# VH-VL binders against AP-4 complex accessory subunit RUSC1 (RUSC1): the designs that were tried, part 8

Target 1, 145 residues: AP-4 complex accessory subunit RUSC1 (RUSC1), of Homo sapiens (Human) (q9bvn2r522to666)
Amino acid sequence: DVGHLVLTTLCPALHALVADGLKPFRKDLITGQRRSSPWSVVEASVKPGSSTRSLGTLYSQVSRLAPLSSSRSRFHAFILGLLNTKQLELWFSSLQEDAGLLSLLYLPTGFFSLARGGCPSLSTELLLLLQPLSVLTFHLDLLFE

## First folded at step 23 (VH-VL)

Design j3 (from s4 with light chain L30E)
Fold by ESMFold2, fold request of step 24:
Structure j3 (fold): chain C 145 residues (1-145), chain A 120 residues (1-120), chain B 112 residues (1-112)
Amino acid sequence: as target 1 above (145 residues)
Amino acid sequence: QVQLVQSGAEVKKPGSSVKVSCKASGYTFTDYWIEWVRQAPGQGLEWMGIINPRGGSTDYNQRFKGRVTITADESTSTAYMELSSLRSEDTAVYYCAREEYDSGWYFDLWGQGTLVTVSS
Amino acid sequence: DIVMTQTPLSLSVTPGQPASISCRSSQSLEYYEGYTYLHWYLQKPGQSPQLLIYEVSNRFSGVPDRFSGSGSGTDFTLKISRVEAEDVGVYYCMQGTYYPITFGQGTKLEIK
């Protein structure tokens, strides 16, 4: 079952990549400092004023799924939705291009910081590993866990 | 069995340092934040700091003015908290706790606690 | 720092009777999309704290149905519908979203 493989291997692997070098707190002009998590990276990545409007639609859909019990499940559902809409590569590339966001969220030695700057081969290797998924058609249930 | 097991009780002199260990077992160490919380005798809980075991990023409660250092060793699934320049008011039970990266930022498992007594 | 104020600081309850503990934050704890990350812990005598309620109202695994949480904004409540002897200990609320992480002062529950 392709859905089971995605949920048990791909989603955890991507969750771990997003967690790599993630700061426990990030600066917030209104609240001072607030907690980070892989799901909060998704939230930050889809803010208004970005050319990621299609990603924002998926985020809103996932955020409204009340049966999802945790932010981990919401993160996984977001990945499943990216597969369904063939936007997985787009999301990762858009993260890597946002230097301001990366510096707010990650140590300079975190995966995405390195992939953008000092070790761009990390970005190309990730995208090469993800590209075969873009030629497949997925119809995954976002509540699949 | 999922657990956090801390090092044993310590008695220290003022001005010295203490390093408490917190060994994780039964789960994937690098899937959780590690927090440190202390409790002086008869008092409430006080947050000390947090580490991301993936890459070692930390944040500390500024109340401790740089006296706290938190580290993690992925190869042994062990986190450490070191408190320097000990004072008598640092006498407390020190807890480690874990927090899933993508939970509601709550601590779902706590170590058994380590009593550190600071006296001359 | 967000100050978490619990009321009462101590209560004595006859077994089988309800108990209610209030937790008030100095700032709203509401996060994006209306999520509120306010949690409750119980520290039984001689033990480490243990999670009871997460995100205002969700019981953690293994927590009896007699525990419930409610509230929003700055005002939160933990209720025990029928207190049992095993419920004695100190109850803490915690906010985990904003730096620094802060706990309430604790509420000691005793059987009378």
Scores: ipSAE 0.665, ipTM 0.873, lowest interface PAE 1.3, mean pLDDT 88
Fold by ESMFold2, fold request of step 24:
Structure j3 (fold): chain C 145 residues (1-145), chain A 120 residues (1-120), chain B 112 residues (1-112)
Amino acid sequence: as target 1 above (145 residues)
Amino acid sequence: QVQLVQSGAEVKKPGSSVKVSCKASGYTFTDYWIEWVRQAPGQGLEWMGIINPRGGSTDYNQRFKGRVTITADESTSTAYMELSSLRSEDTAVYYCAREEYDSGWYFDLWGQGTLVTVSS
Amino acid sequence: DIVMTQTPLSLSVTPGQPASISCRSSQSLEYYEGYTYLHWYLQKPGQSPQLLIYEVSNRFSGVPDRFSGSGSGTDFTLKISRVEAEDVGVYYCMQGTYYPITFGQGTKLEIK
């Protein structure tokens, strides 16, 4: 079924993509230097100051789902929520446009850093691959996992 | 079988370098961070550094003053740790370990360890 | 660096009796949403360390029910309800959230 396919193929693929070139630690002058993970990229991408308020709402919903016991489960639930609200393309687009965040989190040779700078066709190809999902309607259970 | 298999014991002279390998099998190498930890004889565990095999990003314990270099080769599912300018105090067992990207930041599998002895 | 202090550094226990090991961090290990990433490892004689407890209180796969973990903030405890001969070794606590990753100095468990 569609939920199972999304959970076993799309979610792991996007998780791996977000991990590409990710630095093990990130600097934060206020809180010191702490570990990075694909979920922490989601957290950073929805901080106040983003022009995409609806992504922050989804993040807050997922963060409050007590049955999700791991950051991997939260990452997957966020992707499922993006599909339900047709915001998957929007999230990746907004992440790729934030140069300051990308330089903090990723090597220059990471997928998102390359997509923003030296190889912009990567951004175009990603968004074209994700675009068909925006015409499909999903009603996925965020706790499906 | 899910395992991390390290290269064999080394005897080195002060001032030289050693490169320890850590080969992963039974799982997807690029789904895990790789950590390096050492243990001097009769002593506790000391973290040396970490690598993201997806793209090679690293961080090192500054205690080693740039003497540590960690690399990964996706095609052979192998991580490497090189320690340069060896001193007698570097005599230790060197371990690699793995950590899932979005776990609670714990090491769920360790290599068997590699004894490096530094003596003239 | 976050200093992890274990007590005791050594203990000797009669088989079947309980054991308790404390780990104290030099600063709070609490993360967002109340999660605490404090872990325990056992290094049996001649072996590599093995994960016992992750995230304060969760037993890793294959770890017997006699092992339990508890604590919050800066104070954490590993308990063994009934020590067995196979439990001999050195126990380490670890924090992995903040640079640099640090371990406690170890607690050697021996059978009387």
Scores: ipSAE 0.632, ipTM 0.868, lowest interface PAE 1.5, mean pLDDT 88
Fold by OpenDDE, fold request of step 24:
Structure j3 (fold): chain C 145 residues (1-145), chain A 120 residues (1-120), chain B 112 residues (1-112)
Amino acid sequence: as target 1 above (145 residues)
Amino acid sequence: QVQLVQSGAEVKKPGSSVKVSCKASGYTFTDYWIEWVRQAPGQGLEWMGIINPRGGSTDYNQRFKGRVTITADESTSTAYMELSSLRSEDTAVYYCAREEYDSGWYFDLWGQGTLVTVSS
Amino acid sequence: DIVMTQTPLSLSVTPGQPASISCRSSQSLEYYEGYTYLHWYLQKPGQSPQLLIYEVSNRFSGVPDRFSGSGSGTDFTLKISRVEAEDVGVYYCMQGTYYPITFGQGTKLEIK
């Protein structure tokens, strides 16, 4: 079904994209340096004042789902949630617009860093690919595996 | 099978450099991060650094004062660790390990280790 | 750096008897969102380390149920309910949460 297709194709692809050039450690005000992951990118991207309230709500919802035992599964669930709420393009757009966050989390040669800086076409292409998904209606189970 | 295979033992002079390879097989190389850990004779484990093979982002233990360089070649599914300005204290078995960065940050797969001996 | 302190550094156990190893961290290992990335490894003689327990209490695939992990905050314990000859080696705790990644000194387990 659609859910299976999304989890086996789209989610891994987006995960890989978010992982590209990702720094294993990032500077942190409390700990000095802390670990990064694609899920931590999600966390950092939905900080109060930096993203829409709806994205923060989705993050909080996914974070509280006990059956999700790995950051990978949480990331995938977040993607499913974005599809359900027609916000997939919005999240990626918002992530690409946050220069400070990108500098903190990614190498300059990472996909998102390049998309924002040296190769804006990468951003445009990605958003164009994601845009059609925003007109579709998804009813995906966030716990679907 | 899923495995990490490292290059063979090395004997080096003080002041020289050594480059150890770690070839991954049986899994998608870019889906995991690679860690480097060393162990001096009769001693414990010491973390050296980490690389995200997808993009090549690295972090190093500052104790090595910039002597460590970790790289990865996606085309060959191989990670490398180069240690420069070798000294006798660098004599150790060097391990690469696969890290599950999306599921707890543990090292679930280890190479067989590479002995590097630094002697005059 | 986070200092990981293991106790004891060595122990000799009669086969079939239990064993317990303590690992204490210099600061809490509780990560954001409440996860604790404390792991246990076993290095058998002449071999590479191998993962035993991840995230305090989860047995890695293939690890016998004789092994168990527990703890929270700064105090963690690895237990072996019935030590076998194949359990001989050096056990290490590791924190994978904060930079830099650090290991305990290791605990050498021998058979009496």
Scores: ipSAE 0.921, ipTM 0.956, lowest interface PAE 0.4, mean pLDDT 95
Fold by OpenDDE, fold request of step 24:
Structure j3 (fold): chain C 145 residues (1-145), chain A 120 residues (1-120), chain B 112 residues (1-112)
Amino acid sequence: as target 1 above (145 residues)
Amino acid sequence: QVQLVQSGAEVKKPGSSVKVSCKASGYTFTDYWIEWVRQAPGQGLEWMGIINPRGGSTDYNQRFKGRVTITADESTSTAYMELSSLRSEDTAVYYCAREEYDSGWYFDLWGQGTLVTVSS
Amino acid sequence: DIVMTQTPLSLSVTPGQPASISCRSSQSLEYYEGYTYLHWYLQKPGQSPQLLIYEVSNRFSGVPDRFSGSGSGTDFTLKISRVEAEDVGVYYCMQGTYYPITFGQGTKLEIK
């Protein structure tokens, strides 16, 4: 089952990647400081005016899925959604280009911070790895666990 | 066996520093965050700080006014907590704990604790 | 900081009788994601704390079903339907929603 393979290998790997250098807490205007997580990275990346409309739509869709038991599950569902819509590379590319988001959520030595700045080869390699997935057609159930 | 094993008890003079280690085993070290919590004799639990072992990002309880430094060594699956400018009120048992980040944020695994005694 | 207030601070219970511990937070613990990160720990004498209940009402692995958690917003309760000798210790509620992480004062449970 392709879905099972994606959930057991790709999703955890991408979750770990997004967690690299991630600050446990981030500054927040309403609460002062909030917990950060890979899911919160997704949330921050799709704010109105900061991302493509399609990514925002996917975020909204996933965020409203009541059966998802955790923010981790939501992140995984988001990844599945990106695969279904052939936007996985796009999202990671957009994430790497968001300097404000990276400064807010990540250490300068985090993967994405380095990829944007001192080590652009990291970005290139990641995108090259993800690119083949954009030419494949997935029909994954976002609630698949 | 999944466990956190901490370094042994310490006796320190006021003004000195102490560094407690917490070695993780039985699981992937970087898949969880590490928390530090202390407990003074006969008192409750006090959160000290947190580290994401993936990259080493930290946050601290501001009540410690910068005296706490938390680090992690991925190669040895070990987290460290250093407390400087020790005072008598720092006498406590110090715990490391594993946190299920992004999936409940609870501490599901605790070290055995390290007693740090600060006395002149 | 979020203040966690437990009541009572101590209780003595006859074996086989029920026990109830309240935990109140100074503000709602429901986070933006829609989850409430309120957890309960038990510290048995001479031991490290151990997780009992996570996210208000979920029993952690190995925790007997005589333990239950409930509540929402700012009011939470830990219940023991039938107290046993092995339940002796100090119970702590903890909020993991906001910085900094904070604990209740602890509730010491003793057997009569």
Scores: ipSAE 0.908, ipTM 0.953, lowest interface PAE 0.5, mean pLDDT 95
Fold by OpenDDE, last read:
Structure j3 (fold): chain C 145 residues (1-145), chain A 120 residues (1-120), chain B 112 residues (1-112)
Amino acid sequence: as target 1 above (145 residues)
Amino acid sequence: QVQLVQSGAEVKKPGSSVKVSCKASGYTFTDYWIEWVRQAPGQGLEWMGIINPRGGSTDYNQRFKGRVTITADESTSTAYMELSSLRSEDTAVYYCAREEYDSGWYFDLWGQGTLVTVSS
Amino acid sequence: DIVMTQTPLSLSVTPGQPASISCRSSQSLEYYEGYTYLHWYLQKPGQSPQLLIYEVSNRFSGVPDRFSGSGSGTDFTLKISRVEAEDVGVYYCMQGTYYPITFGQGTKLEIK
């Protein structure tokens, strides 16, 4: 099953990338410092003015799915949603282009920080790997586990 | 078989440094964050700091005023905690713990603890 | 820092009787997304702490159903419906919502 393959291989791989160099705490205007997770990265990346409306809609949709009991499952569901809407490459591209967000969330030696700065080939390679997935048509259940 | 195994007890002089190790096994080391917590004799638990083993990002309790350094070696699935400028008040059992950062931020696995004694 | 205050600090319970431990935070522990990261740990004599309850009311794997957690905002409670000898130790509440992570003073549970 394609859904099973995506959840057991692609989703964990992308999760690992998003987690690389991620700061456990980040500065926050309201609380001083907030805890971070890959799901927190998704949340921060789809804020008004920083992403497309469609990505924000997907985030909101996933956030309201009660059966998703962990931030990990929500992150995976978000990836599935990106595949369904052919926006996986778009989200990763948008994330990599937000210098302010990357500086806030990641170490300079993190994958995305390096991809934006000292090693742009990392960004190119990632996007090339994701690009074929945007041509495929997925109909994945966001609650698939 | 999932466990955290820490290095043995240490006896140190004031002003010296101690480095405690925490080896993970039975799970993917980089899928969880490592926390360090200490407990003085007869006292409660005190959070020291945290590390994301995937990339080595850290945060520390500012109460330690920069005396704590946490590192991780992915190749050996081992986390380290170094405490410098030791004082008698640093005498405690030091614990490493695994944190579920993709769930509820709880510590679901603990090392056996390492006693560090600081005395003249 | 968030101050976690446990009461009582010590209690002696007859086996089979219930026990209750309170944990109060200096401010609300409800996170931005509506989750409350209040957890309970038990440290048995001579052992490392172990997770009992996570996110206020969820029993961790392997934890007997005689343990239960409840509360909201700043007031939380751990209850043991029928205390057993194996429940002896020090109980800690912990908040994971704010930096830095902080623990309660601990509550020592003894058997009469």
Scores: ipSAE 0.920, ipTM 0.956, lowest interface PAE 0.4, mean pLDDT 95

Design j3 (from s4 with light chain L30E)
Fold by OpenDDE, look of step 23:
Structure j3 (fold): chain C 145 residues (1-145), chain A 120 residues (1-120), chain B 112 residues (1-112)
Amino acid sequence: as target 1 above (145 residues)
Amino acid sequence: QVQLVQSGAEVKKPGSSVKVSCKASGYTFTDYWIEWVRQAPGQGLEWMGIINPRGGSTDYNQRFKGRVTITADESTSTAYMELSSLRSEDTAVYYCAREEYDSGWYFDLWGQGTLVTVSS
Amino acid sequence: DIVMTQTPLSLSVTPGQPASISCRSSQSLEYYEGYTYLHWYLQKPGQSPQLLIYEVSNRFSGVPDRFSGSGSGTDFTLKISRVEAEDVGVYYCMQGTYYPITFGQGTKLEIK
C-alpha cells in the first residue's frame, strides 16, 4: 500500500528534516511567544504573502479536518496533500527561500539554514530527491493512518 | 524498556558548577524533546529549560539568569544540564523528562531524579 | 509568567470516597490552534512525577478510569471517583501553553 509506505518512511523522514535545528519557542507578532513543531513550520510558511494560493488552500483544508487531533497528524496530512497535488518540491523550495522564516524558527546550524547559506548543495540535493515524486500521481486519503 | 536514567547524587560547594546527565533508552532520542525540572526539598516543581536534541536548540527559564546550560549528545542519546554559580537555594532533586512536542506538549517520561546538595 | 493556583493544598480522603482538586490559571490556557495544554501529574512518595491527565481531560496510558479531568479557559479540575491507597501523593497541574512552563503548588492527598 502506497499510503502505508508514505506514512512509515517518507513522512517520518521529512518530519525529521523539518524538525532539525527547530527552536522550541519562537516569537510571534500576533500571539507572542509560541511553541514550535513541524506543523507550526507549515503554518508559518503559508501565511499571507509567503506562499502560493494552492499551498494556503491545502493548509486550510488540513487545519479544518477535525479527526486530526495532533500537530503530528496534521503535518502528515499536509505531506500527503502535497503529494496529491504534486507540490512537495514546491513547498520545500519555498521554505528554503524564506530567509525571514528560517531565521525565526531555526538555528543557523539547522538543515534549512545551512541549505540556504553555507551549504547550498544540501538544498539542491533535497530538491532533486523530491522532484521524482512530482511526476507521480497520488490519491492519498489525508486521514489515512 | 523505555526510560531516562540520570547520573548520581552530587554534593557541591557554593560558587561551583554541577552537570547532571540524562541517558535515554528504548526509543529514538531525537524524536522527543528533553525538559529539565527541579524540586527543592518539600517544595513544588520548577521548570528550568528545554532542548531539541535534533540540532541542540534550547530555551531556558529566565529566572536562572543564564546559569543553566542544556546540551544533548545524539551519539550517546544523553542530555545534560549544567548549573553554575551554585547557591544553597539550588539544593534540589533535578529531573529530566521527555516531552511529546508533536502531540500535547506533556512530559510522558521522567528520569529518576538527581539530588544536588549545595553546602559550605 | 502564568501563575497556576491549586486548591486545596492538602486533603485527607477516606478510601472509596471521591476527591476533587482545582487548578486555576492567571490567564486562559487555550492555545492559538484551539488546544489547551493543561496537564496533571502525580508524584507518589519517594518517586518521580508521572503523567496522569494530558490536555485537560485525556487519561494517560495505564491511568485508571477513576481519574478524570475537566475544565476550560482558566479553571480546571481533577477528580478521583473512588480514592485508593495507591492514589496517595502530590498532584500537580502544569500549563504548557505559554513560556515559561509553570506548575501549580501541588496538592497533597492523604488517606484517612
Scores: ipSAE 0.803, ipTM 0.928, lowest interface PAE 0.6, mean pLDDT 94
Fold by OpenDDE, last read:
Structure j3 (fold): chain C 145 residues (1-145), chain A 120 residues (1-120), chain B 112 residues (1-112)
Amino acid sequence: as target 1 above (145 residues)
Amino acid sequence: QVQLVQSGAEVKKPGSSVKVSCKASGYTFTDYWIEWVRQAPGQGLEWMGIINPRGGSTDYNQRFKGRVTITADESTSTAYMELSSLRSEDTAVYYCAREEYDSGWYFDLWGQGTLVTVSS
Amino acid sequence: DIVMTQTPLSLSVTPGQPASISCRSSQSLEYYEGYTYLHWYLQKPGQSPQLLIYEVSNRFSGVPDRFSGSGSGTDFTLKISRVEAEDVGVYYCMQGTYYPITFGQGTKLEIK
């Protein structure tokens, strides 16, 4: 079904993009340095003042889902939630526009860093690929595995 | 089979450099991070550094004062750890390990270890 | 750096008897999301370390149920309900929450 296809193809692909050039540790005001993961990118991207309220709400919802015991499963659930709410393109667009966040989380040679700087075509291509998904209506179970 | 296979034992002189390899097989190399840990004779475990093979991002234990360089080759599924300006205190078994960064950041797979002996 | 302190450093146990190892961290290991990245490893004589327990209390695949982990915040414990000869080795706790990653001193378990 559609859910299975999304989890076995789209989610891994998007996960790989978010993981590309990701720093294992990042500077943190409280701890000095803290661990990073694709899920932590989601967390950082929806912080107050940096994203839409709806994205923050989705993050909070996924974070509270007890059956999701790994950051990988939470990341996937977040992607499913973005599809359900037609916000997948919006999230990736907002992530790519946050220069400060990208500098904090990624190498300059990472996908998102390159997409914002030396290779803008990467950003355009990604958003064009995601745009059609915002027209479709999904009803995916966030706990689907 | 899923495994990490490291290069053989090394004998080095003080001031020289050593480069240890860690070849991954049986899984997708870029889906996990690679850690390097060493163990001096009769001593405990010491973390050296980490690499994200997808893009090559690294972090190092600052106690090594820039002597450690970790790299990864996706085409060969191999990680490398180079330690320069070797001293006798660097005599140890060096391990690479696979880290599950999406499920608790534990080391679930270890290489067999590489003994590096530094002596004049 | 986060200091991981294990007690005892050495333990001699009669086969069939229980064993307990403590690991204390210099600060709380609870992460922002409420997860605690404290793990236990066993290094058998002449071998590489192997994962026993991850995230405080989860047994890794293939680990016998006589092994258990517990704790929270700064205090953690590894228990072996009935020690066997194959359990001989050095046990290490590790924190993966903060930079840099740090290990306990290790606890050597021997059979009487």
Scores: ipSAE 0.921, ipTM 0.957, lowest interface PAE 0.4, mean pLDDT 95

